VHH binders against q9p7j3. Designs and how they scored, part 137

Target 1, 174 residues: q9p7j3
Amino acid sequence: MILPLFPETQVHVFVYENVSNCAAIHEQLISQNPIYDYAFLDAATILYKKQVYSAIIRALEDRRDEQMKTKTIHSEVILSLSPKTEISSAFRQFSMTKKSKNIVVVKIDSKLTEEEEFERLDKLVEGNRVEFSDEELQKLIDFKVLKKNYKLDPSTLENPLASILSSIALRGYS

## First folded at step 11 (VHH)

Design ac47 (framework vhh_5c3l_4)
Fold by ESMFold2-Fast, scan of step 11:
Order: sequence, then C-alpha cells, then structure tokens
Structure ac47 (fold): chain B 174 residues (1-174), chain A 119 residues (1-119)
Amino acid sequence: as target 1 above (174 residues)
Amino acid sequence: QVQLQESGGGLVQPGGSLRLSCAASGFTFSRYYMSWVRQAPGKGLEVVSYIYPGGSYTTYADSVKGRFTISRDNAKNTLYLQMNSLKPEDTAVYYCATDIYLGFSEDVRGPGTQVTVSS
C-alpha cells in the first residue's frame, strides 16, 4: 500500500492467527535483530484497519517533522497507537508478547517487494496468515483490552471507531 | 450527531479560484483533525489536505501542494479550503471530513459540494 500523503513510503500490513512461536520472535525483538525490523503488534489490541493506518500516518508525520520519540519508525508506530506519549506504557499495551497468539505486523520503507516480504515473514512467523480486514481483525480482538487501552465507556464500545481514531490523532494535544 | 455541511463549490474556468467552507456541529470541533477529500467522476476518494486541531500544522497531497490552502476557525466551527490555479483535473465532489483516507466513512463526512473546472 502507498499512502496518498506519503507517496514515497511503502507500507505493508500482515495478520497472522494461531502463532506458535511468539516467544522466539519476542526474544529476537529484545536482542534488536535487524532481520525482525517490523512493528509486531498483539492483534488483541487492534479492531480496525483504520486504527493501524492512523498510527502509521501519525508515525510518518512525526518522522517528517523530526519529532520521533523512539529509535525506529516501527517502534514509532507502536507508540502512535497509544493515547499517551509514554513509550513503556505504549509498548506494554500494544506490542506482541511471548504469550500472544495472534499478531499484526507492519513494515515501512521495505527494500523488498510486498511478495518478497510475504515470503520472508512466513519464514519468521509460525502461524496462519489471514486477510488484513476489519472482519478478520474483529475475530482476534479482546474487547476488555481495547476498552482499557483507550479508556472507552460502555456506551461507545458498540461503535468505538471515532473514539479510537481521536485518541491516536490527538495524542499530545488537548 | 456529527453534522458537516460544505458550501462554495461551482463552475470555474481553468486558472480560477474557489473558496470552500464547511460548517461543523454536533462535536467539539476544536479537538478533531479535519480533512478535505475529493472524488472525481469514476475514481476513488483522494485525501486533498488535513489540518491539526489547533490549526498549527497542515498537510497537502502532492497534486494540490502550492495551489490549495486549508485553514480553520475553531471559534466559528468552520473549515476552509482556498483553491487557486484550478485545473480541469481538480473537477470533483469535495467533502469535509473528520476522518482520514484509509477507512473514511460516510458518517463522518458532509454531503459534498461539486467543483467543476471547465472552459
């Protein structure tokens, strides 16, 4: 995918369910292995495609404006999902853990084609690939986690999209 | 409910100018990103520009950069798009939206205003 306002930036998003090797992936991320330079998100935290793309756009804006708070564009995507600017809380809330079962993987600025990234990720992730769609994401979400991360009240939980996007877009503004 | 109403569209000659307005109600306008998006006949939605809640930061599509200016008046709950040096390829229905390109929904945009650039 190419974003209209960032046409020089290649963006790929992948979804895997029933992943059996999250502990091994997590170890590689902690060791900062460059082969794993992706944003690995816990799918329990992601309800909409738009939620992911909003975080990507926010991260790309912060990079353009030289306002990144983290070391890589991929870690900036993880931070950007959070309604707060606190890095450790954002990673705890949204990053894949060793106990995760379903993950969303974001790649920005790939030197490879989308198909080549597919082949590469399939070697790193032991799980079943599913379509990046609202329908598939809604099968993987944990609404208790979503409610806590975005501080949603019961009245908005039936249609939380606007609240989630506002939280991402207005992070650091009031 | 969120309500957005565009105005200011019309027929204009190439090289001309138009100023679009969007009146917003039903939400705290000053706390939201606002966008102008457009749809040309037979084509998909294109994000033209967006503006941060406070108005201090703006972004433009490459196709309109240098020709269009987005602005807002939070006291009046109004969004504007100043369009200069209009080209035939700018012909489209223009929508005011609180949403971004990917996942844009009808619930968060106005009914649109038609802009036609023709001789």
Scores: ipSAE 0.000, ipTM 0.177, lowest interface PAE 14.6, mean pLDDT 82

Design ac48 (framework vhh_5c3l_4)
Fold by ESMFold2-Fast, scan of step 11:
Structure ac48 (fold): chain B 174 residues (1-174), chain A 118 residues (1-118)
Amino acid sequence: as target 1 above (174 residues)
Amino acid sequence: QVQLQESGGGLVQPGGSLRLSCAASGFTFSRYYMSWVRQAPGKGLEVVSYIYPGGSYTTYADSVKGRFTISRDNAKNTLYLQMNSLKPEDTAVYYCAAWLEGYTPDLRGPGTQVTVSS
C-alpha cells in the first residue's frame, strides 16, 4: 500500500494466526539477522488497521524530520505504537515474544512486491495468513493487554479508536 | 571508546546486601535507557531491572521486586543496583546494559560476579 503523505514509501502489512515458530523467529530477531528486517508485532496488541497505519505514519514523519529514536524504521514503528517514548517498554508492550500465537508483520521500503514479500514471509512464519482487516484483528486482540498498553478505562474500552490514535499522535507530549 | 564497567560484586550470605555500580564512558549516558541483566551458569539472560534516561520510571522482574532498587546519577554517568535480602537464586553474573532497539542491549559491560552462599 501507498500512503498519501509518503507516496514513494512501499508499505506491506501481513497477519498470521496460529504461529508455531515464534521462539525461532524471536532468536533471529535477537541475532539481528537481516532476513528478518520487519516489525514483528504481537496481534494481541492490535485492534485496528488505523492503529498500525498511524504508527507507520508517525515513524515515517520522525525519519523525515531526522528525529528517530531507534536504529531502524521497523523498530521506530514498534516505538510509535506506544504512548510513551520508551524503547524497551514499547518492545515489551507490542513486539512479538517466544510465546506469541498471532502476529502482525510490517515491512517498509520493501524492494519486493507484496506477493514476493508474502512468499518470503511464508517461508519464515509457520502459521496461517489471514486478511489485514479490522474484522480479523478483532478476533486476535487481547482487550486486557490493549487496556494496559493505552491506559484505557472501561468507558473508553467499548469504543477505543480515537483514544488509541490520539495516544500514538501525541506520544511524548504527556 | 564506548565502555560500561560493573563493580561491587562478591560473596555474600543469604539475607545479605550488595550494591552494584556501573561506570559509563564514551557515549551520552543520560540519553540511554539502562538495565541490569543477569545470567546464572548454564542459564539464559534475565532482565532484572530497567530505568528511564531521566530516572523517573523503573521496573523490576517479579523475582527481585521489593528487594532490589535501580537508580542512576546522570551527572556521574553511573548506574546502581541496591540488592537487599539476597537469596541463593540471585547467584549470577550481573551486567549493566544500555538499550536502544529493545530486543537486545546495544551495549553491555563485562559483568560482575555475585555469589550468595552460606
Scores: ipSAE 0.005, ipTM 0.226, lowest interface PAE 10.2, mean pLDDT 83

Design ac49 (framework vhh_5c3l_4)
Fold by ESMFold2-Fast, scan of step 11:
Formats: sequence, structure tokens, C-alpha cells
Structure ac49 (fold): chain B 174 residues (1-174), chain A 118 residues (1-118)
Amino acid sequence: as target 1 above (174 residues)
Amino acid sequence: QVQLQESGGGLVQPGGSLRLSCAASGFTFSRYYMSWVRQAPGKGLEVVSYIYPGGSYTTYADSVKGRFTISRDNAKNTLYLQMNSLKPEDTAVYYCAKDLFSGYEQYRGPGTQVTVSS
């Protein structure tokens, strides 16, 4: 994928459903195994492609401006999904857990093609890949989780896109 | 070689106050987010408060806002939690925790017991 503001940056996003080995993946993430240098998100928290792209753009802006608050660009993506600039809160809200069943995986600065990253991830993730699309994400979202993470009231929950994107773009400025 | 050591816990009456301390070593304390986390008997971990590396930004759980104050002394590698207006529901083991910039690795000390009881 090509981002207009970051045309030299390679970005790949993968969606997996019915993942059976989330506990094993989580253990590798805790141990900081470099093979798992991806942003592993719980799909229950992601409703739109634009939500993921907005977090990626924010993370890349923070890297460009030398304002990253986390160790890697991938952890910065996870932080950037949160309305608050609190690292542990963001990870509890958006990162995959050992109990996750559906995940969204982001890779930034890959030296591999999308097909090569898929082959690599297929060895790490025991689940079914689905299309990264709003339609597929809508099947995996948990609206109770989304409402809690972005503090949506019933009126915004019916059309939450603008509220979510504003929360991502304006975190730490309110 | 991260080491965190809490102190200052004890038995206190409802409405009383305690000040917890955490001595940190084995890492560059001034570069890391620090937090206080607690676990009541039979309950999960609750994040009570966070403080930014420079101390300029702090956050609190709704359950403790207005009653607890987190602070740090980077010259002494020490984290503090001032606890006022204590309630029986504040009874828990309190842990000092280090947030790594990665977000996945959190180190906790052995904890200090706080019991609020008449």
C-alpha cells in the first residue's frame, strides 16, 4: 500500500479470523522475539480500514518528527489507535491477547512483498486469512469494545467513523 | 536486571493516609513511564496511576481520582504514591510497574500490602 504523505514507506495489513494460537503468539510478543515485529491488533477493536490507516499515518508522523513514545513503529501504531497517550492502556485496549480469536496484523517498512509477508505470517498465525475490507472488519468487530475504547454514546455509535478518526488524529491535544 | 522494590504499605483505618515508595534500579529510570498497579484479594490487576518519564503528565483510575497522587524523583530513582482518604475497597497488594516503550513488557516489584480496616 502507498500512503500519499509517506510514498517510500511499505505498508501491509492482514486480517485473520478463527486464530487458534493467540496464546503462543502473545508469548512471543511479550518476549520481544524479532520475528514477531508486527502490530498485532485484536480485530474486535477495528471497524474500518481508515481507522487502521489513520493510526499508521499518525505513527509515521510521530517517527518523522522524532516524537515516538514507544520502542518500535509497530508499537507506535497500537498506541496511535488510542484516544489517550498511555502506552499500557492502549495495549490493553487494542493489542491482541492470548484470548483473541480474530486479529489484524500490520507490517511497516517490510523488505518483502505482500505475498512474501503472507507466507511468513502463515507460519506464525494459525487461522484463516480474510480480505482487509470494511465488510470483513464489520463481521469481526465487537461494538461494546468499540464503544468503550472511544467513549461513544448511542448517537455516535450508529455512525462512528468521524468520531473514531478525530480521536486518533487529536489524541493528546484536547 | 530490572529491579523494583516497594515499601510503605501497612494497616490503616478508613479515612487514613499512606505513602508508598518504589526504589528502582537496573534501567535508566528517567526514560520510562512508571505506574502503580494493585490487586485486591480474588480480583484481577487494576492500573491505579501512570506518570510520564519527566513527571509532567499523570493519570489516575476513576476509583482513586482526587484521593491519590503519583510522583517521581528521577535523581533518586524513586516512584511515590500518596494515598489519602483511604477506603476499605483500596485494600490490595500495590505493585510498582515499569512500562517499556514496547508496551508488551511490564516489570513489577514484589508488591506491598495495603489493608484498610477498622
Scores: ipSAE 0.011, ipTM 0.262, lowest interface PAE 9.4, mean pLDDT 83

Design ac5 (framework vhh_5j56_2)
Fold by ESMFold2-Fast, scan of step 11:
Structure ac5 (fold): chain B 174 residues (1-174), chain A 128 residues (1-128)
Amino acid sequence: as target 1 above (174 residues)
Amino acid sequence: QVQLVESGGGLVQPGGSLRLSCVASGFTGRTFKGYAIGWFRQAPGKEREGLSSISWRSGGSTFYSDSVKGRFTISRDNAKNTVYLQMNSLKPEDTAVYYCAAEPGYALFDTASEYDYWGQGTQVTVSS
């Protein structure tokens, strides 16, 4: 996929349910194995496709403006999902953990085709691949986790997506 | 709910200029600053064409379609809940109804189906 705001940048997003090897993947991420250079997100935190795309645009904007707070574009995507600027908090709230069951995986600037990335990820992730669609994401979201991560209150619960997307775009300015 | 009102359309001769305004209201628990605004146009018998978009900061994260790049400039005034489209070097093929549309956060896509809030439109006619 190519997004109009960054037409030179390839973006791939993958969704896996019922993942059994999250602990093994987490160990590879801690060791900074370059084969795992992806953003691994806990699907319990993702409401809609637009939430992921908004974090990607924010990360690409910060990279363009030489304002990245983290070491890689993929870690910047994870940070960009957070309504706050604290890196450790963002990773705790949104990144995959050893206890995750369903994950969303983002790849930016791949040297491989989307098909080649699917082949590679299917070997790394022991789970069932599903379509990156709002329908599939709605089966995996944990609304209690979402409410906590974005500090949603009764006034924002009527339209949580609008509140979430605005928070991502305005991180550090609201 | 978010409401948008366009103004500034009218009749202009080829080579002329117009500035369109889009005023937003109806925010509840959110602010105009958190919304991206896109400009679209539609001529009779055609689909709505995305022209330009602007995120919360003027001059940052803007989009222009090839048909208007270099001739049109989008800008915003967050204090006035207003987005402007400055249209220069107008051509007869720019004749259309011009719409502003809003979506929370970034203008992720340039297609009309991705925008949830729309104005009623303002007619621009470029004719001698």
Scores: ipSAE 0.580, ipTM 0.785, lowest interface PAE 1.3, mean pLDDT 87

Design ac50 (framework vhh_5c3l_4)
Fold by ESMFold2-Fast, scan of step 11:
Structure ac50 (fold): chain B 174 residues (1-174), chain A 119 residues (1-119)
Amino acid sequence: as target 1 above (174 residues)
Amino acid sequence: QVQLQESGGGLVQPGGSLRLSCAASGFTFSRYYMSWVRQAPGKGLEVVSYIYPGGSYTTYADSVKGRFTISRDNAKNTLYLQMNSLKPEDTAVYYCATEYLPSWGDDYRGPGTQVTVSS
């Protein structure tokens, strides 16, 4: 995907369910293996496509403005999903863990087409690819995790999308 | 019912200025990203600018950076686009929308207002 406001930046988002090798992927991420330079998110934390794109846009804006708080654009996407600016908390809340079963994978600045990234990721991820759609994401979400991460209560549950997007957009504006 | 209504378009000479407004109703305006999207004759939709719910952070397409300014008044449920140093290539129908990615989803969008930059 090419974002209209960042036309030089290619963005690809992939969803995998029933992933059996999350522990192995996690070890590669800790060792900073450059082959695994993606944002690996736990699908239990993602309800909408717009949630992911809002975090991507925030990360790209922070990079453009030389305000990134993390080492890579992909780690900045993970941070940008959090309503807070604390890096460790954001990673604990949103990134894939050894126990994850379903994941959302974001690639920014790819020199490859979406099809080529599919081929590459299918070799790294042992799971079933599904469409990046609100319908598929809603099958993988954990609403208890979502409510906790965004501090959703009965009064804010009337429009969870708007609340989530506001939390991402207004992060750091205390 | 959700409504977005643009106004302020018209004919202007190259180098001129226009200010577009968008009146919003039927949803919690202050909690939505808002964008200005345009469609030039024979071209696809182009996102021009978007603004965060609180209004303090804005982003612009490279084609309009330095010339256009997006702003909002959440108390009045109104979105604005100040367009300066207009060029013939800015000629388009301008829409206000609740999304920065107009090709995706079931987002709210107004009927549009025509801007023509010509002598």
Scores: ipSAE 0.005, ipTM 0.180, lowest interface PAE 14.6, mean pLDDT 82

Design ac51 (framework vhh_8emy_2)
Fold by ESMFold2-Fast, scan of step 11:
Structure ac51 (fold): chain B 174 residues (1-174), chain A 118 residues (1-118)
Amino acid sequence: as target 1 above (174 residues)
Amino acid sequence: QVQLQESGGGLVQPGSSLRLSCAASGFTFSDHYMHWVRQAPGKGPEWVSSIWYSGSDTNYATSVKGRFSISRDNPSKTLYLQMNSLRPEDSAVYYCARLGYKFSEDYRGQGTQVTVSS
């Protein structure tokens, strides 16, 4: 995928359901194995494609402006999903855990084609790849998790997109 | 540095319309997602609306959806908020905002007061 304001930046987003090896993947992330240099998100926290795109764009803007607070662009994507600018909280709220079942994987600045990234990830992730679409994401979301992460009340759950984007936009105000 | 200057506020009666403007300078306006935020006396800031870089995609708070319309003119570096069917609860100082990763008061203008009373 090519973002209009970052046409030189290659972005790939993958969704996997029924992942059986999240504990093994988590171990590799802790050990900082460069093979696992991706943003591994818990799909329970992602409702819309636009939510992921907004976080990616913000992370790329921070990198352009030399204002990244984390060590990698992929960690910056995870931070950018959070309504609060606090690294530990963002990772607890949005990153994959040992207990995750469904994941969203983001790759920025790939040296590989999309097809090659598919082949690589399919060997690392023991699960079923599905389309990166609002329809598939809405099957995997956990509304309790979404509500907690973005501080949504019951009235906003009917139209959470505006509330999610406003929570991200109001980081530091609320 | 980043400067944002709002105008267009005033005292109006319920059911009236107002158009707010924001003149931006000190950054590449066309490269940024822009926002309107409001703050009523004794309340925290409330996000009102956002508009993508090109103006092709907009978002609104539930409380203003259907009544307010956000737009932008990138050549003139101006952000607009058209407010229709104003209600007393819309009374607030309205701020034009550019929100980055590091939140700063420099991302908002001085604000323009909107008072809706009968």
Scores: ipSAE 0.007, ipTM 0.163, lowest interface PAE 14.8, mean pLDDT 81

Design ac52 (framework vhh_8emy_2)
Fold by ESMFold2-Fast, scan of step 11:
Structure ac52 (fold): chain B 174 residues (1-174), chain A 118 residues (1-118)
Amino acid sequence: as target 1 above (174 residues)
Amino acid sequence: QVQLQESGGGLVQPGSSLRLSCAASGFTFSDHYMHWVRQAPGKGPEWVSSIWYSGSDTNYATSVKGRFSISRDNPSKTLYLQMNSLRPEDSAVYYCAKGPLYRFTDVRGQGTQVTVSS
């Protein structure tokens, strides 16, 4: 995928359900294995494609403007999903844990095509690939988690898109 | 003015135990993932252990699992590493690091030196 304002930046997003090896992936992330240089998100926290795109755009803007709060573009994507600029809180809220079952994986600045990244990730992730679509994401979301992460009230929970995007855009100004 | 100050290292014999401490200041300690990282002479840094905010979730490198125990005391802003059954290959400078569980760490200070020899 090509983003307006970032045409030289290659972006891929993948969704996996029923992942059985999240603990092993988590260990590789802690060990700083460069093969695992992706943003691994818990799918329980992601409701819309636009939510992920907005976080990616914010992270790329922060990198362009030399104001990243984290050391990698992938960790900056995770931070950018949060309504606050507090790094540890954002990772607790959105990143994959060893107990995760469904994950969203983001790759920025890939040297590979989308098909080659699929082949690579299928060797790293023991789960079922599904389409990156609002329909598939809505099957994996946990509304209790979503409500807590974005401070949604019952009236906004039925149509939360605008509130979520506003929270991502206003990160650091709340 | 984020500061991490390690202590508790020393020269010990194989099979001995040591407890390392890390005093944190300049940030809200209870809101941060904490790690222990070590570096032996002539080698790159090696991740040793991580601990979540409340202390309820911990992870260990396979080389130390079952021998080392990470803990934290949020009221005193202190991170600990209890090292049991020490081996010569555990000899390294030990650093505490503030960072997310994701693949990068921020290593501060001179660390604390652990030497395991007969």
Scores: ipSAE 0.000, ipTM 0.127, lowest interface PAE 15.0, mean pLDDT 80

Design ac53 (framework vhh_8emy_2)
Fold by ESMFold2-Fast, scan of step 11:
Structure ac53 (fold): chain B 174 residues (1-174), chain A 118 residues (1-118)
Amino acid sequence: as target 1 above (174 residues)
Amino acid sequence: QVQLQESGGGLVQPGSSLRLSCAASGFTFSDHYMHWVRQAPGKGPEWVSSIWYSGSDTNYATSVKGRFSISRDNPSKTLYLQMNSLRPEDSAVYYCATRLFGYSKDLRGQGTQVTVSS
């Protein structure tokens, strides 16, 4: 993926369903194992490709402007998905947990090609890789989680994209 | 010195067109993701449109898609919103917005009033 203002930044996004080793991955993240330096998101929280792209752009802008609030670019992506600038809430809402079944994995500033990153992740993640597409994401989303995270009105769920992008781009007003 | 200044609003009839402008100063406009947000009386702010740094990627709220067009001129530090086929429900104060380094809130201008009535 080439970003207009960040043409030298490599970005890879992978989606896995039916992951059986989320507890093991979570333990590696807690131990800060550098092999697991990715943003591991719970797919239950992601409805659109644009949602992920908006968060990546936001995180890269914050890094460029020297205003990151977290320790790594990958943790900044997780923060950037949240409508609030509160780190603990963002991780609770969007990060994978030991109980996650489907995940979205983001890698920024890779020293490897997309194919090499896939080979590496294939050894770390025990699940089925699916296409990073709106169609596949919509099979994995939990609408109750999405509505809670972005404070969506249940009666307007047919138009969630505008509210989600607004929350990420401007971090909301609430 | 950092500011956003909207202009171009007014009173128009349904079906008319308006072009809003936003002049940016005091920061590097070409390095910022820019947005249009509107607020109708008694309602919270509603996101309308966004445009990436170069102008190549744009996004629109479903309510305005196909009628509004966002653009920017980085050399002149100006953001635009071309509004076609205006409807009474488009009546609102329109703000341009961005997040600015070192600011605790998103930067917004003072707004420009758009009133669409028959």
Scores: ipSAE 0.000, ipTM 0.234, lowest interface PAE 13.4, mean pLDDT 82

Design ac54 (framework vhh_8emy_2)
Fold by ESMFold2-Fast, scan of step 11:
Structure ac54 (fold): chain B 174 residues (1-174), chain A 119 residues (1-119)
Amino acid sequence: as target 1 above (174 residues)
Amino acid sequence: QVQLQESGGGLVQPGSSLRLSCAASGFTFSDHYMHWVRQAPGKGPEWVSSIWYSGSDTNYATSVKGRFSISRDNPSKTLYLQMNSLRPEDSAVYYCAKYIGLRPSFDHRGQGTQVTVSS
């Protein structure tokens, strides 16, 4: 993935369905195993590709401006998905849990090609890779979770993308 | 070893069409997410299009959407890019790749095929 505002930054996004080893991955994340230096998101919280891109761009802007609230760019992506500045809340809402079944994995500043990251992740994630597309994400989303995370009401449900992107961009200001 | 051979480029006038081909060998083509990437003189690589392993899903850069069409033939291990309504800004060396990146530096990127669109 090439981002126009950050052309020097290597970005890869992967989607896995029917993951059977989320508990094992979660344990590796708690132990801070460097092999698992990715943003592991619960696919139940992601509806659009643009939602993920918006969070990545926000995290990269915060890194550029020396305004990161977390220790890594990947944890900053997770925080940036949240409409609030509360780190613990963001991780609770958007991070993969031991009970997750479908995940979105983000890698920033990769020294590897996308193919090499595929090979690496295939060894870490026991699930089926699917395309990072709005169509595939639509199959994995939990609308009840999405509505709660972004506080969507009937008026905003008509245009959820605009509301979600605004929430990410205005995190902490509205 | 992975080998990718691009072909089909050339010099054409604005509004023309070209079909690029990429012949793959050294890996199981049908199991790979394939991409077209281009690089204009003095610029970094720009992702153009991607196609899922089965050919069922395709993605395009905003700059080419509606004009370019990516496809693949798994039995012949060939990737295609149909380019319609070509513009001068489409001039670049086109590469097929198994990845999306700013500056591909690996052998499996191939030699590329030059597309020049000028009046």
Scores: ipSAE 0.000, ipTM 0.118, lowest interface PAE 17.2, mean pLDDT 79

Design ac55 (framework vhh_8emy_2)
Fold by ESMFold2-Fast, scan of step 11:
Structure ac55 (fold): chain B 174 residues (1-174), chain A 119 residues (1-119)
Amino acid sequence: as target 1 above (174 residues)
Amino acid sequence: QVQLQESGGGLVQPGSSLRLSCAASGFTFSDHYMHWVRQAPGKGPEWVSSIWYSGSDTNYATSVKGRFSISRDNPSKTLYLQMNSLRPEDSAVYYCARTFYGLKSEQYRGQGTQVTVSS
């Protein structure tokens, strides 16, 4: 996929449901295995495609401006999903955990095609691939988690997209 | 039944070379990303190297990059690890693994082969 503000940056996003090996993947992330250089997100925290794209754009802007707060572009994506700039909090809120069941995986600057990345990830992730679409994401979201992460009240929860995107874009400025 | 059988370990002196082999059966070897993992006494498992199903892409842990070489022969269903310039810190049981899920699961890794590097 091509982003209007970053046309030279290659981005792939994958969604897996019913993942049985999240604990094993988490161990590999802690061990800093370079094969796992992706942003592994808990799908319970993602409601819209635009939510993921907004975080990617924010991370790429921070990289362009030499203002990244984390060591990799993929960890910067995770930080950028959070309405606050605290790294530990963002990872606790949005990262895949040992107990995750459904995950969203982001790859930036891949030298592989989307199909080649799918083949690679299918060997690492023991789950079912589904389309990266608002329809599929809305089947996997946990609204209690979403409400906590973005501090949504009942009126905002009726149409949360604008509030979520504003929180990502205005992180650290509110 | 998935079966992975490692061989080629032994006792060698620092600076020596060893080639480990892993014979796979019970699954379509050519359809799987394969890995070498090691575990030293008192430590957790450490990922060493991985190879794409076709053999075209390889990855290495920083500690072994430039010294170890992973390869595979899909017709014979065998995975290899060529280990050069061995160091005492390379001493471990080396496991062949089908998936990273297998790092802590007997279902996806072999029984291991012991490598001891000492003077």
Scores: ipSAE 0.000, ipTM 0.121, lowest interface PAE 17.4, mean pLDDT 81

Design ac6 (framework vhh_5j56_2)
Fold by ESMFold2-Fast, scan of step 11:
Structure ac6 (fold): chain B 174 residues (1-174), chain A 128 residues (1-128)
Amino acid sequence: as target 1 above (174 residues)
Amino acid sequence: QVQLVESGGGLVQPGGSLRLSCVASGFTGFTFKGYAIGWFRQAPGKEREGLSTISWRGGSGTFYSDSVKGRFTISRDNAKNTVYLQMNSLKPEDTAVYYCAAEPGYALFDTASEYDYWGQGTQVTVSS
């Protein structure tokens, strides 16, 4: 995928359901194994494709402006999903955990093709790959988790997309 | 709900200039600042094409299609809930109805189907 605001940046997004090895993946992520240099997100927190793309653009803006608060672009994507700038809170809210069942995986600046990344990632993740689409994401979302993470109230539930996307774009500036 | 109103269209000779304005209102629970605004145009019998988009970070969040890059400039004034399109070096093929559209957050895409809210359009005619 090419994003108009960052046409030079290669972006791949993958979705897996019914993942059986989340505990093993989680151990590799907290140990910072370079083989697992991806943003591993809990699909329970993702409602729309635009939510993921917005976090990617925010992370790329912060990298361009030398304002990244984390050590990798993939960690910055996870932080950028949060409406707040607190790193530990963002990781607790959006990262895959050992209890996760469905995950969204983001790769930025890959030297591999999308097909090669799929083949590599399929060896790391024991689950069923599904299309990165709003339809598939809405089968995996946990609305209680979404409401808590973005502090949605009855007024914002009428248009959760606008609330979520604006909060990602304006994080720290609202 | 969000409402957009375009103005500034009209008749101009080839090589001339026009400045279009898009004024936004009706934001509930959010401010204009939280929305990206895009300019689109549609000529009779043609698809609606994206021309330029601007996110809340003006300088870093702008995009231009190849057809208008170097001739058109998009800018915004968040205090006035207004986005502008400065059009220079106009050509007969720029004749179209010009629309502004709004999308929450970043301007992720340059395609019309990705935008939630639309103005009614303003006619631009470039002819001698």
Scores: ipSAE 0.463, ipTM 0.725, lowest interface PAE 1.9, mean pLDDT 86

Design ac7 (framework vhh_7n9e_1)
Fold by ESMFold2-Fast, scan of step 11:
Structure ac7 (fold): chain B 174 residues (1-174), chain A 120 residues (1-120)
Amino acid sequence: as target 1 above (174 residues)
Amino acid sequence: DVQLVESGGGLVQAGGSLRLSCAASGFTFSDYWMYWGRQAPGKGREWVSGIYWSGGRTAYASSVKGRFTISRDNAKNTLYLQMNNLKPEDTALYYCAALYGPEFLSRDYWGQGTQVTVSS
């Protein structure tokens, strides 16, 4: 995908359900294996495509402006999903864990085509790839997790899109 | 139904200027990101410039930065590309496109294009 605000930046987003090797992937992420240089998100935390793209755009803006808080663009995407500036909290809230079952995977600055990334990721992730769509994400979300992460009250929980996007764009990282 | 109609192309000498327009209909123009792309004969499509739905943010391909300016008029449902200091390498069919729908991976809509030819 080409972002109009970042036309030189290639972005790929993949969704996997029923992943059986999350513990193995998590071990590779902790060891900082460069083959796993992606943002691995727990799908229980993602309700909308726009939520992911807003975090990507925020991360790319922070990179452009030399204001990244983390070491990699993929870590910055994870941080950017959080309404807070606390890095450890953001990773606890949004990153995949050994217990995750469904994941969203983001790749930025890929030198590979989307099809080549499909082939590569399918070898790393033991799960079923599904379409990156609001419909598929709604099957994987945990509303209790979403409510907690974005501090949604009952009135906003019925239509949380604007609140989530505002939290990502406007929280104001220091 | 979504309609995008480009105009303003033509023949111009190197160093000259052209302004392209894209008239949009069939969707709420002010809710969508818009962009200009181009395709030279025998080559693939390449992105030229993009503009956020509010007009507050713009981006440009490195090859055109400083020479081209993208803008929009949401009241008129029109997208513009002001092209200055044109080079022979800018010769291409220019098309406008919408990132249609609230979903960024949904299919884009693009117009027929308007031909820009820059002579040396």
Scores: ipSAE 0.000, ipTM 0.154, lowest interface PAE 15.7, mean pLDDT 82

